# Designs tried in a protein design chat: VHH binders against o26223. Part 66

Target 1, 191 residues: o26223
Amino acid sequence: MKLLWTSQHIKVTVHIDGKVSKMDVLEAIKTRRSIRKYQDREVPEELIDKILDAAMCGPSAVDERPWHFIVVRNREMLEKIPEVHPYGAMVKDAPVAIIVCCDSSLEKIPGFWVQDCSIASQNILLAAHSLGLGAVWTGVYPLEDRVEGIRRLFSIPEHVIPFSVIPLGYPAENPGTRDLFDPDRIHLEKW
Key: E = the ipSAE of ESMFold2; O = the ipSAE of OpenDDE; V2 = 0.75 times the mean of E and O plus 0.25 times the DockQ between their complexes.

## First folded at step 3 (VHH)

Design n6 (framework vhh_7nfr_2)
Fold by ESMFold2-Fast, scan of step 3:
Structure n6 (fold): chain B 191 residues (1-191), chain A 125 residues (1-125)
Amino acid sequence: as target 1 above (191 residues)
Amino acid sequence: QVQLQESGGGLVQPGGSLRLSCAASGFTFDDYAMSWVRQAPGEGREWVSSISWNSGSIYYADSVKGRFTIARDNVKNTLYLLMDSLKSDDTAVYYCAKAPDYEGYLSSTEYFDYWGQGTQVTVSS
């Protein structure tokens, strides 16, 4: 995939299946799906850079921005992730994975790093989708065995907490969109 | 529609062996991870084993590791559980489970959909 910038109201234009597509924010949110099957095809570093830029643009509590990211392309390391994350089997089949971490030394307000890292994780998923890639969030925190397994595997310091592992690649599946709107979950003025 | 049909259960003596099969239909079998889950009398569900879509990743519960082997045949759309050195504690109804199609960021055996009707395994002298 290639990115093209339009000159009026800077937009990202991506080539998908030989077609030039523009995805607005609502379309991206509504059509993003978890992708667990990937083509055997490299993801360019330029696309990973754009995704990480988007990840760091999320809001954070008191603007603490505690997130750090590990980009994993090494096949041997990717193949070891399922050993410490039992349901992360799709990770070893991905060409690349991003590990979202919290540097606790950057935390300004206790406990909100979880929300901060959740926001960064979701931005990675949305950015990947907008760029023609597929991704899936595989949970690490707060499952202690997974946290410690990932920490040991990637030599993560004690003051840094691995939060999520997100494999990425060109999608080899095309799940349909979901209709999830439930008006019974909306309360006007009071519960 | 999605269907899973378990077979191969029965009565066996301690130390015996059984081979369970699960015939899958109504979905693209080789697109999904598959699992075996069991439920003993008066107890909750216990995950036994899982195998990824391409057999590249295989996991076992500590209670069965070294005694049970999970396998799949993507051409025949069939999942297997080969059970050796059976113990009375292995007595349970064994269920075949398909990985769910969901947006959740945690995977759990409790979220598997289209469980079959199960096959009874009884280990007794």
Scores: ipSAE 0.130, ipTM 0.509, lowest interface PAE 3.3, mean pLDDT 84

Design n7 (framework vhh_7nfr_2; at its last look DockQ between E and O 0.14; V2 from the best seeds 0.00; counts 0 for: pae O 13.1 > 2, placed apart)
Fold by OpenDDE, look of step 4:
Structure n7 (fold): chain B 191 residues (1-191), chain A 124 residues (1-124)
Amino acid sequence: as target 1 above (191 residues)
Amino acid sequence: QVQLQESGGGLVQPGGSLRLSCAASGFTFDDYAMSWVRQAPGEGREWVSSISWNSGSIYYADSVKGRFTIARDNVKNTLYLLMDSLKSDDTAVYYCARTGDSESWLTDHSFDYWGQGTQVTVSS
């Protein structure tokens, strides 16, 4: 029985008005888009707290939870990030950014921290979206120049690895919905 | 609609030079980093170079470092690739690419829009 996945056109209602729209988890996942334009509006600390709470709720290898988060609101610092991050142009326009980092001293199994921090980063994106904010994942690791650039800029210790920079703000764009389902990527029982 | 159009490709002898251009439209050009990616016959796509929105950060693949120069003109909405000391191994279709939702230098998923490409052939 070929599950005919009917492409339900999920209308991404980006509530521009900052109203926390309650959306279920599947809706959040399917309607989330990278947002790179932001309103000239501050993000309340309460929302950041909720986002960070969500970031820490993901699983990690053997529950190592190696993640740390730098919350950046300083305009000067936000404006410097694009200088060391070639895809970070939008960060200068965001009211806040979260830098996800790994403390290597907390790692229990080598290499899984990348998955752990990825999960944390994705949870940030989903939480932000569910709260009516726009965000984008800008990768830092594993690019050495970006890692070092962010490290120096924020005085991050050597044993801590910056992983991603995630600007957040109320969205000033609506990129629409995407159909990303590809049945050719699904294999039943064997390749 | 986002559009990227490459030009400037052609046939050149080893040691020669070419300048590629990419005309961008349909989006705010200076909001995005831009990249060049190439694909040789029978090979996968290879990242070549990237440049930040204000040219503050520039990156090259090891294979082209010291020979290629990426640049952009945000007034003209144009990306450039200056290629010097060309080698036979530089033969490929060269694509202009914009950042996508995910970012990885190692995968095509890092880019959300591509041009049609321009052919560069280095041959004696």
Scores: ipSAE 0.000, ipTM 0.241, lowest interface PAE 13.1, mean pLDDT 87
Fold by ESMFold2, look of step 4:
Structure n7 (fold): chain B 191 residues (1-191), chain A 124 residues (1-124)
Amino acid sequence: as target 1 above (191 residues)
Amino acid sequence: QVQLQESGGGLVQPGGSLRLSCAASGFTFDDYAMSWVRQAPGEGREWVSSISWNSGSIYYADSVKGRFTIARDNVKNTLYLLMDSLKSDDTAVYYCARTGDSESWLTDHSFDYWGQGTQVTVSS
């Protein structure tokens, strides 16, 4: 494949599903946007596997790793999510969604699973972006109606807590990069 | 500098009508969805209605659906809210808001600029 990077460190270019470059981690973090419009194009299982591998690489409280993931590709199930998630309308248009869950039986110390599942959710967004996909985190926990609605739809047991629904696909929009750096949020040595 | 200036509020009896306007400047109006948001005394802000850049998608809160009409004039850079069949529960300050590209995980939109608001009071 043709070299797309002109730095002093030359890397082999790999052609991955319409992408011919590798993305630096700072670039991924700064350019990732919430994507709510998707192409009518399937997402290969290989890419979902890579995304879930990345999701599980995050740190967790006392290494408890309480996360579980439901991969949803069935069109009828995707179309039902908006019926129980008032801000999940774009899910019906996504080729695939990932539901991030906490299995409370895996908690080693109570009360930190929200941070753990938040880390996994953000890793999903970044990994998807680095692979040329677009995604958005739609919040489920702690909104009781959303939690129970998703639990019923996917037969999730009571000890497992659905945390987020993340639809993803090849993007059909480009909202661009935002300059959000705000020096007033930075405090040296003290508040 | 983005500026949004509301007008058209006032005192009206229940069942009455009002037309709110919002003059926009300092940005390309046609690039953005626009929204009306209201705040009753002592309460949080409540989304009322949104309209896409080309008026192709229009959304209403359940509490106002069938009574309120949102519209925009992209030549005059003006957003409108036509309010009919007003109730005392509609009493609030009404804000014009620019709908940004949302990074909200709680909702599917965010509001990055707001007007000063215009008071609507529905009372006998």
Scores: ipSAE 0.257, ipTM 0.687, lowest interface PAE 2.2, mean pLDDT 87
Fold by ESMFold2-Fast, scan of step 3:
Structure n7 (fold): chain B 191 residues (1-191), chain A 124 residues (1-124)
Amino acid sequence: as target 1 above (191 residues)
Amino acid sequence: QVQLQESGGGLVQPGGSLRLSCAASGFTFDDYAMSWVRQAPGEGREWVSSISWNSGSIYYADSVKGRFTIARDNVKNTLYLLMDSLKSDDTAVYYCARTGDSESWLTDHSFDYWGQGTQVTVSS
């Protein structure tokens, strides 16, 4: 990632491995899909840095920001994730995965870290999509077998809780967009 | 509203053939993988076959490989199961299911909408 100033109408243009995403926020939200098939192509560190910066910008309860992130690029480690996550088979084929964790020592208010880490996870998915990558949230918490499996595999200390495993890469599938707007779920003034 | 309506079930003799159809409405059909799942009397649900949105990925349970063919028509919003060389063990209620797994964070294959089912009875 590098920032370039564009004149005469001063604007900041972000260059990422020759690609520039022009997707607005609503388009990103509406067109993001879970991607489980990846090209055999490395994801630049600069893109991971941008994604994690975006993840940390989410709101959190009492601004506690309890998230920590493990970036996994080691092929042998990625190949072991399916052994402890029954629906993580695609992770072995991803060039990189991010493990979203809660450091319980950073909690200011008990119990809200789940929402905090959910927000961080969704921001990773949206940021990846906006940068031309595909990703999928594979759930860890609150399933104790998955939590303990991931903890042991990545030597995560007891006060840190693995929340999600998010493989990402350049997409090798296009599931299309979903049309999910349901006006029957919207109530005006009261139920 | 999502609607899945199965048809084509019935009574057939061993070695016979049936074609099941599932008419889908209320969603963009070609955005979703689709599956057939069956349930025999007194048994749990058994996954039979799945097809991706573009027919590029097709999967079969070992029990039906070589005998059943899954297909879809995205113009008609219809899912098919072509059943050949039917056996008594194929007797079950067959359900059409929208495979919502693409956005499931808990699993990689979940079914978010089911049809009412169509009965297939293989008996002599």
Scores: ipSAE 0.378, ipTM 0.762, lowest interface PAE 1.3, mean pLDDT 87
ESMFold2 (binder alone), look of step 4: mean pLDDT 80; pTM 0.815

Design n8 (framework vhh_7nfr_2)
Fold by ESMFold2-Fast, scan of step 3:
Structure n8 (fold): chain B 191 residues (1-191), chain A 125 residues (1-125)
Amino acid sequence: as target 1 above (191 residues)
Amino acid sequence: QVQLQESGGGLVQPGGSLRLSCAASGFTFDDYAMSWVRQAPGEGREWVSSISWNSGSIYYADSVKGRFTIARDNVKNTLYLLMDSLKSDDTAVYYCATPEGYESYISQPDYFDLWGQGTQVTVSS
């Protein structure tokens, strides 16, 4: 329990229900799986807002934060994505998709926007998983045909680059966990 | 568990035809591009053909264009390779594969992940 005072001199009591641990984060990282089958159930706007907030909290090269996001809920638009992204079949069946974009006018250091948008994309996947949703990252950049297809479909301006399409929803599949630790990839002191 | 099982190979005369099948299970088959890859004795792996989830994008190696047809049945979770006008240089073990693993964030024909047992195709008189 923690007690706080506001600017209106109103006493607010805050209950702390537990401690955030690094194990909770590690569990999320280790148990997140790509999910391509979704329940026929809408995702509340509040959850999308939380996911996008998490996406924008990633580290960014010289703090340029070049990411922009398009939230797609319109069924007709979702059904058109697989036509310009041939390996994105699952998007048509998702209740919502997020398109991660780079606004090149925000870039401060050449080329690092790719890393920035990758970090944002992974944060979307982890945040979705932590909220009981499933998601999958489908690649757009650097495949030029997919970049141009998505650009035309969503009227994305010339200075903005679509990076990834991430459909998400309540999962309708439960893949098992993976054990990927490989000590042969760890070198002590030097190669 | 992901499983791929190739079948339909055999001994055939030059100019003959074969139909290869790959039965897939343990993953969402209709969400993935699928590929055929072959390996001749003592040689490296050679990509043959790829097909997108909806059959809207199909790619062939130059060595097989006009002779082979890749197809899929998403209801039966089965990939096919229809081989016509077979030549002695088509002799190889044929494998079906997804380009990338289930956790991949891209899918395209230049990369391969899953390998089944393969099916032997021998073209000889």
Scores: ipSAE 0.155, ipTM 0.594, lowest interface PAE 3.7, mean pLDDT 83

Design n9 (framework vhh_7nfr_2)
Fold by ESMFold2-Fast, scan of step 3:
Structure n9 (fold): chain B 191 residues (1-191), chain A 125 residues (1-125)
Amino acid sequence: as target 1 above (191 residues)
Amino acid sequence: QVQLQESGGGLVQPGGSLRLSCAASGFTFDDYAMSWVRQAPGEGREWVSSISWNSGSIYYADSVKGRFTIARDNVKNTLYLLMDSLKSDDTAVYYCAKSSDTEGFYLSDEAFDIWGQGTQVTVSS
C-alpha cells in the first residue's frame, strides 16, 4: 500500500482493491500462461507494487539482488517499445509494462545476474497471474540491438543492462493449460 | 495443415464499407484469440482488432474504434472484420493472425504464431 497523499490532519491511503486468487502455488505455476492480449483497462498501482514486491523476493546469487525495475504506463513510451523490440504490437497495447534491469555495480559474482533477473522476471509473471492479471516475458538480453534500443529509449545508464520487457494487464484471452510433464527428461541417480 | 486465408479486400471509395473474412484450418479455432493486423506501404505492422476465443473480450485500435467491428463464427472457423466509414488512411494489406499460445519470449511478434497471406484494401476516389 502506498501513501499517496497526506497532511497533518488528513491521511489518504489508497485501499488495495485487486483480484485475489485462491490459487495454491502449484496451481499458479501449472496454469500460468503467456498472455499477449489485454483488456482496455488500467492496472491499479497497488497491484504493480505487489508484483514488484514479489519480484524482489526471489533467490539471488550471493544475495546480490542486482535488479532494478522501470514501470512504464505512458502510452507514448509504450508505443515506442516495438520500434526497438522488433514486431512488438502487444507491448504498445498493454496498459503497463515492467522493464527488468540489472545494475552491474551491484553484481558480486560475474554472470549470475542473468539467473537473478530471470528469477525476478518469472516472479513478475507468477505474481501477475495470482492477482488475476496476464503478462508475457519479451526477451531483451542477450540481443545487443534490443539491449541498446531499450537503454536509449528509457535513458538507462551504461552500467545497467535491460534484461526483459514484461507487458501486463487484465487478460483478454484464455489459452488454457499445458501438459508438459516429460519423464524422458528425468534421470535417476545418473544420466 | 495450419492455415489462415483472408478474402474480401478490394477497391472502395472513401466512406464506403468492406467485409473481410479469414478462413482458419488445421487447428482448433475456438481455442484461440484471433486478430486483424494491417500494413500500409512503407510502414510497419499496425494492430487493428482482437477477439477472444469466446467473443467475450473484444478491443480495437483507437484509429478504428466506432468504424470497424470484429466478429467470429466458431462453427465455420471464420474470423470477420466489418469495415465502415473507410478512410484513405485505412489503405493497407490486412492480415488475419492467430494469437500465440507459446511460452516463447525472444520475439515480440510471438504474440501471433500464425499469419495469413493478407488481403489488399485500397480506399481511393
Scores: ipSAE 0.013, ipTM 0.286, lowest interface PAE 8.2, mean pLDDT 83

Design p1 (framework vhh_7aqx_2)
Fold by ESMFold2-Fast, scan of step 3:
Structure p1 (fold): chain B 191 residues (1-191), chain A 125 residues (1-125)
Amino acid sequence: as target 1 above (191 residues)
Amino acid sequence: QVQLQESGGGLVQAGGSLRLSCTTSGFTFSSYAFSWFRQAPGEEREFVGAISRSGGSTDYADSVKGRFTISRDNAKNTFYLQMNSLKTEDTAVYYCAAKPYSGFRYKSPDEYDYWGQGTQVTVSS
């Protein structure tokens, strides 16, 4: 059984300096794209604070909220990330990156911290997009070489697990909007 | 061996304009971000404005937005604060400050490696 329907599209308004004047939640979700090219322009502290506030508002298993965040602006440190993360080449060109971490001492339900940190990571991407920034999620966990490399590079303690590295900045590319709605992936009542 | 030196302070009437300069030496100017802070008698040192390492980003305290402009001249190792439409409330000692590009706490005085000695700005009624 297949349903044929049309997805709704919502428009977004952007100011000439790359700032978004207004964006609702569905618009943010539908228009967010992975951005890997950034302007040589600093991201204000206030925007990072708003993004991290949004990251911490995600649901978590039994409200454990195990996330911690490292904000990296140091150029030398950003340039070293590609050495321990093969698919993180764009990080060295970003003005800032956020490392999403799990403090395992805060975990109440074994294994659910992965979902908690995934939710925090996605909220960072959506919040950044809503504020006129671009970002991309580069995976760290569960690849042990990347976990160990990032831990060593940023002096992360043993009980804390680096989950993702998210470079962000003002976008220097516009890949356009995608329509990914696929009714063949929706099954009614049973497979 | 790092030095920051303010100039351009003085007495000005309300509604007038003044331009502060901060001349630097002893470091690679293009590798640093710069800010202006001010301190009125009996008050704490407060943020006024900042300019990024590249010069592509600026930020200002709400009380001075639209009136003050920060800029930098890498060839002269100098950065500026253009103050327009001055108010009596702008009376303070103005300090220039420098920090490396890294770090996001640009409104915190503790984040800055280098400071000038300050220059007095007095706005008369």
Scores: ipSAE 0.000, ipTM 0.127, lowest interface PAE 16.9, mean pLDDT 84

Design p10 (framework vhh_7aqx_2)
Fold by ESMFold2-Fast, scan of step 3:
Structure p10 (fold): chain B 191 residues (1-191), chain A 124 residues (1-124)
Amino acid sequence: as target 1 above (191 residues)
Amino acid sequence: QVQLQESGGGLVQAGGSLRLSCTTSGFTFSSYAFSWFRQAPGEEREFVGAISRSGGSTDYADSVKGRFTISRDNAKNTFYLQMNSLKTEDTAVYYCATKSYGFTWKSPGDYDYWGQGTQVTVSS
């Protein structure tokens, strides 16, 4: 319970905090799950815009921000992704997918683009979850067959590297919460 | 809701033994690490012993090493403190504790979930 005071006439109000609030950041991180089943419902462009805005807000090595994004809504193109990505079967059933790419011409420190694009990918997953959508990260880099397959399928230039394919939509499954805390992985002051 | 409840406390003669139990509910027992703390009148709450999530590692306060053993039984959602060769200085209220997340295991302030405590009295 919370005790409130008014500024002009002393009135004591006992307040019980019981309002339903939006998901906070820790809740979003802990409750985000990989979603592979989607409703047959389009995702508004406004939500995709918000997700990509969040993706670009991640930190990057020396602020290089090498990420580029391909938004795929074309049904025929989504159906071809599983042909070049063996673990991407769910992509064909999603209303939209985002391909996270690195433009190597923007890279200032060699190799850090992998971390940069990982951060962007995770931000997409968290932003989607916070907006009531579900998504899953399907790996492309560093598997050369997948990199080349996705490159050819989406006409990606030689200096750009496809990193991940993230299908997303309104969730048609609820896998529940995971208990992932493992204190055996935490070492105090020494190994 | 996470709940921890101690049992097995009581009065015992110096040199004797007691086994404390902490029964838990409201979470997946196998996913958590567990600790025992104690508090004598007028003293701060101090660390006694801990057992890791896997049960593969244990840690003890220097004052109880070789005398106390912590163990866990995942099938019973219960963990234990076997107290041997008890001394009058072991007289305290004993608390079981766990935490959902954090980087420090031995500091009382890092624990979110506590039992109510059970009194252990060692007479001479």
Scores: ipSAE 0.000, ipTM 0.093, lowest interface PAE 20.7, mean pLDDT 83

Design p11 (framework vhh_7aqx_2)
Fold by ESMFold2-Fast, scan of step 3:
Structure p11 (fold): chain B 191 residues (1-191), chain A 125 residues (1-125)
Amino acid sequence: as target 1 above (191 residues)
Amino acid sequence: QVQLQESGGGLVQAGGSLRLSCTTSGFTFSSYAFSWFRQAPGEEREFVGAISRSGGSTDYADSVKGRFTISRDNAKNTFYLQMNSLKTEDTAVYYCAAPKWSGFTYQSKDEYDYWGQGTQVTVSS
């Protein structure tokens, strides 16, 4: 009989698709697309940790780093998100979602937390893409009904503001890339 | 400040059993994966085994697979190495370790930033 010799690998180590891993930053930025259809396949905890590590590496105003994250895998909770978010229908079909929040007690410069949480959200999208996952940013702030709906669903305290809901999973669609370069938006020296 | 502290080392005869404990402080324990390494006299520090953040996955060096078991107790902020069917070649200083990133483990010692002081295990023939 024939037996295959297989090397042992750490099961807790990040599993990266070789096709999408080692993508340089510029390629990741240019090829990232919003993904709203996901495979019925679990995302390993280790990949979520790597994505959140990347999210926390973003710049913030006066280094205030006001972000907190809620990781949602509970199917009943994911199914309730579309009830409070009109454009969040795809979230119920995702294996996991990340809610990006601002802890206002960490805010040092009024109002800049919006930019800080936008950077964290974008880093989540880019990191997910680099790891072979698909994700989409669904907006929460500044829409009061969505903010309060998400706060109520996830028992978010009053000093914390939910900013975005980002479902993610292994992609079940491939929308292709876009050419968005527009030289008319570039001005040299003056407007 | 983060700390890891081993306990449970000692002298045991070949074929015997020993349980090592690693008590941690300064970590959000449930957010970390953990590993055990060992170092025999004159040798480099080598991987022994690992346990995932959730406890749902474990990995072991081929030399200890089937004999050693890693487990964790989140309520006690402690993880363990149960060593059965000990051999004289298992004699080493055993170290508990936490990786640079919570939730990930690696067989390379270079990926770990947090280490215990080590506990001596001596297996006699």
Scores: ipSAE 0.000, ipTM 0.188, lowest interface PAE 14.3, mean pLDDT 84

Design p12 (framework vhh_7aqx_2)
Fold by ESMFold2-Fast, scan of step 3:
Structure p12 (fold): chain B 191 residues (1-191), chain A 125 residues (1-125)
Amino acid sequence: as target 1 above (191 residues)
Amino acid sequence: QVQLQESGGGLVQAGGSLRLSCTTSGFTFSSYAFSWFRQAPGEEREFVGAISRSGGSTDYADSVKGRFTISRDNAKNTFYLQMNSLKTEDTAVYYCAAVRYSGYKLTSPSHYDYWGQGTQVTVSS
């Protein structure tokens, strides 16, 4: 099957395993949940590439695209993350984690890299969900102890800032959908 | 300049074996996933097998599963297709292909970045 050009830039669907992403964008946004329990099952390199492609498609301030990504599959390294990230206990049980980083040498406008890396992180979560995976955003920046702990653990250069650690895998939990729409937060014409 | 070059094709009797090699140059070999495709006379180019960038995952067309094995040697910038228990139906021109993005799950030729010239494999009865 070929898909017509859309804002998603999809030309052909992968057919080897017989699976196609069938979740539309709005459904993906509304049903994504933080997943912290994972099956003991490898995530194919193909799916990681699709997720990282989606991460790099986010908008960035003056198109600076300061993102770099570290893909961690080594069990010993994953087990060390909770030692430097207090709320990262689930990372040691994930088959893989992505560390979202900012290369400050690519920064064109001071400070906007935080928004850029937030967009990349959210795209990782949405792409993972759309592909049948679960993920959770664990915060690194702006907590200095976590930033330096992650930097040292993964030999990240001084000019690069680790922003988030996102473990992912096939989900071993199924939390229900959240009803978050609040019309009281919408103001028409004026406050 | 990027180049992929096949070798190891030829004439073999049914039940025999051949090993195809694809030697590459002009890119960082370890950054690419690799696949083999084949094209029989009068047919379209079809997927045969793939190996992931890390080498940890392989995938095969149903028609060759259990008979063919794909492998890679990063030190030699070369990848291989070991073909065992060959059948007359395996007769085709075999092409090697490289893709940087998610190669091992791509069965469509249109997603590959680089292609070899092809090597003929003929299996006689």
Scores: ipSAE 0.006, ipTM 0.287, lowest interface PAE 10.8, mean pLDDT 86

Design p13 (framework vhh_gefurulimab)
Fold by ESMFold2-Fast, scan of step 3:
Structure p13 (fold): chain B 191 residues (1-191), chain A 124 residues (1-124)
Amino acid sequence: as target 1 above (191 residues)
Amino acid sequence: EVQLVESGGGLVKPGGSLRLSCAASGFTFSSYAAAWFRQAPGKEREFVSAIRSGGSTTYADSVKGRFTISRDNAKNSLYLQMNSLRAEDTAVYYCAAKTYSGFTWKDSSEYDYWGQGTLVTVSS
């Protein structure tokens, strides 16, 4: 597919994948699964850049966008995450992990940073899936021991709160299909 | 190439039964919601039944309790078991598939792929 865009005598040719070569948004949402087993294969920086761009595109309370991200590729550091996160054992086997953080100095509305960072985390999962990668959200906040452990491990300053650790890589598992639509949870006009 | 190929249509007496089949190819059927629609002469396409990838089903009020939709993902197939057939069930039956299985189950314009249709005639 090829688009020709013209502005001020400059012709720009944009090549787009469209729905032919990439998942549409609804397909990505419906087929994303938590992936905890990864191929021994490096994830290109270009894909990480696309994922982080998508993460920052989420809505935030009063447009505060409090998120910061730590990209971890160092094997020794990845191997230490399970020591401070008991349910993060799979992180040591991932080629890369993203730590989603909140910079509290950017917060405009108290408490809404949790929703903001949740949105960023979900965008990471969806973007990774759309690019042929697998990922899983491992919870850090609000568990104080995990927050402190991750902070110390990655030299995170006191005004920054680690929210989630998301390992990602090329998937080495293919979990079964899920259909979660439940019409009993939908109420028209009243409860 | 994406294809939905229907079979099992025919002539049946009122009160009789018929089983329709739809064979899918060229896409990952197991990830799609699938549905049966029908169209009688001079009428618009009408929703009959739908089934999600996980097995949840929805039926039009006119067929509820008489028709049963099912799927076999290993065979990339969709089925419609029609019991207690009535003259008003006479129509061309179409199978259809879509990626989004939310509130638009009954909206034929939301379906991505369609079969050619199979004629069901209920008559003595």
Scores: ipSAE 0.000, ipTM 0.080, lowest interface PAE 22.1, mean pLDDT 84

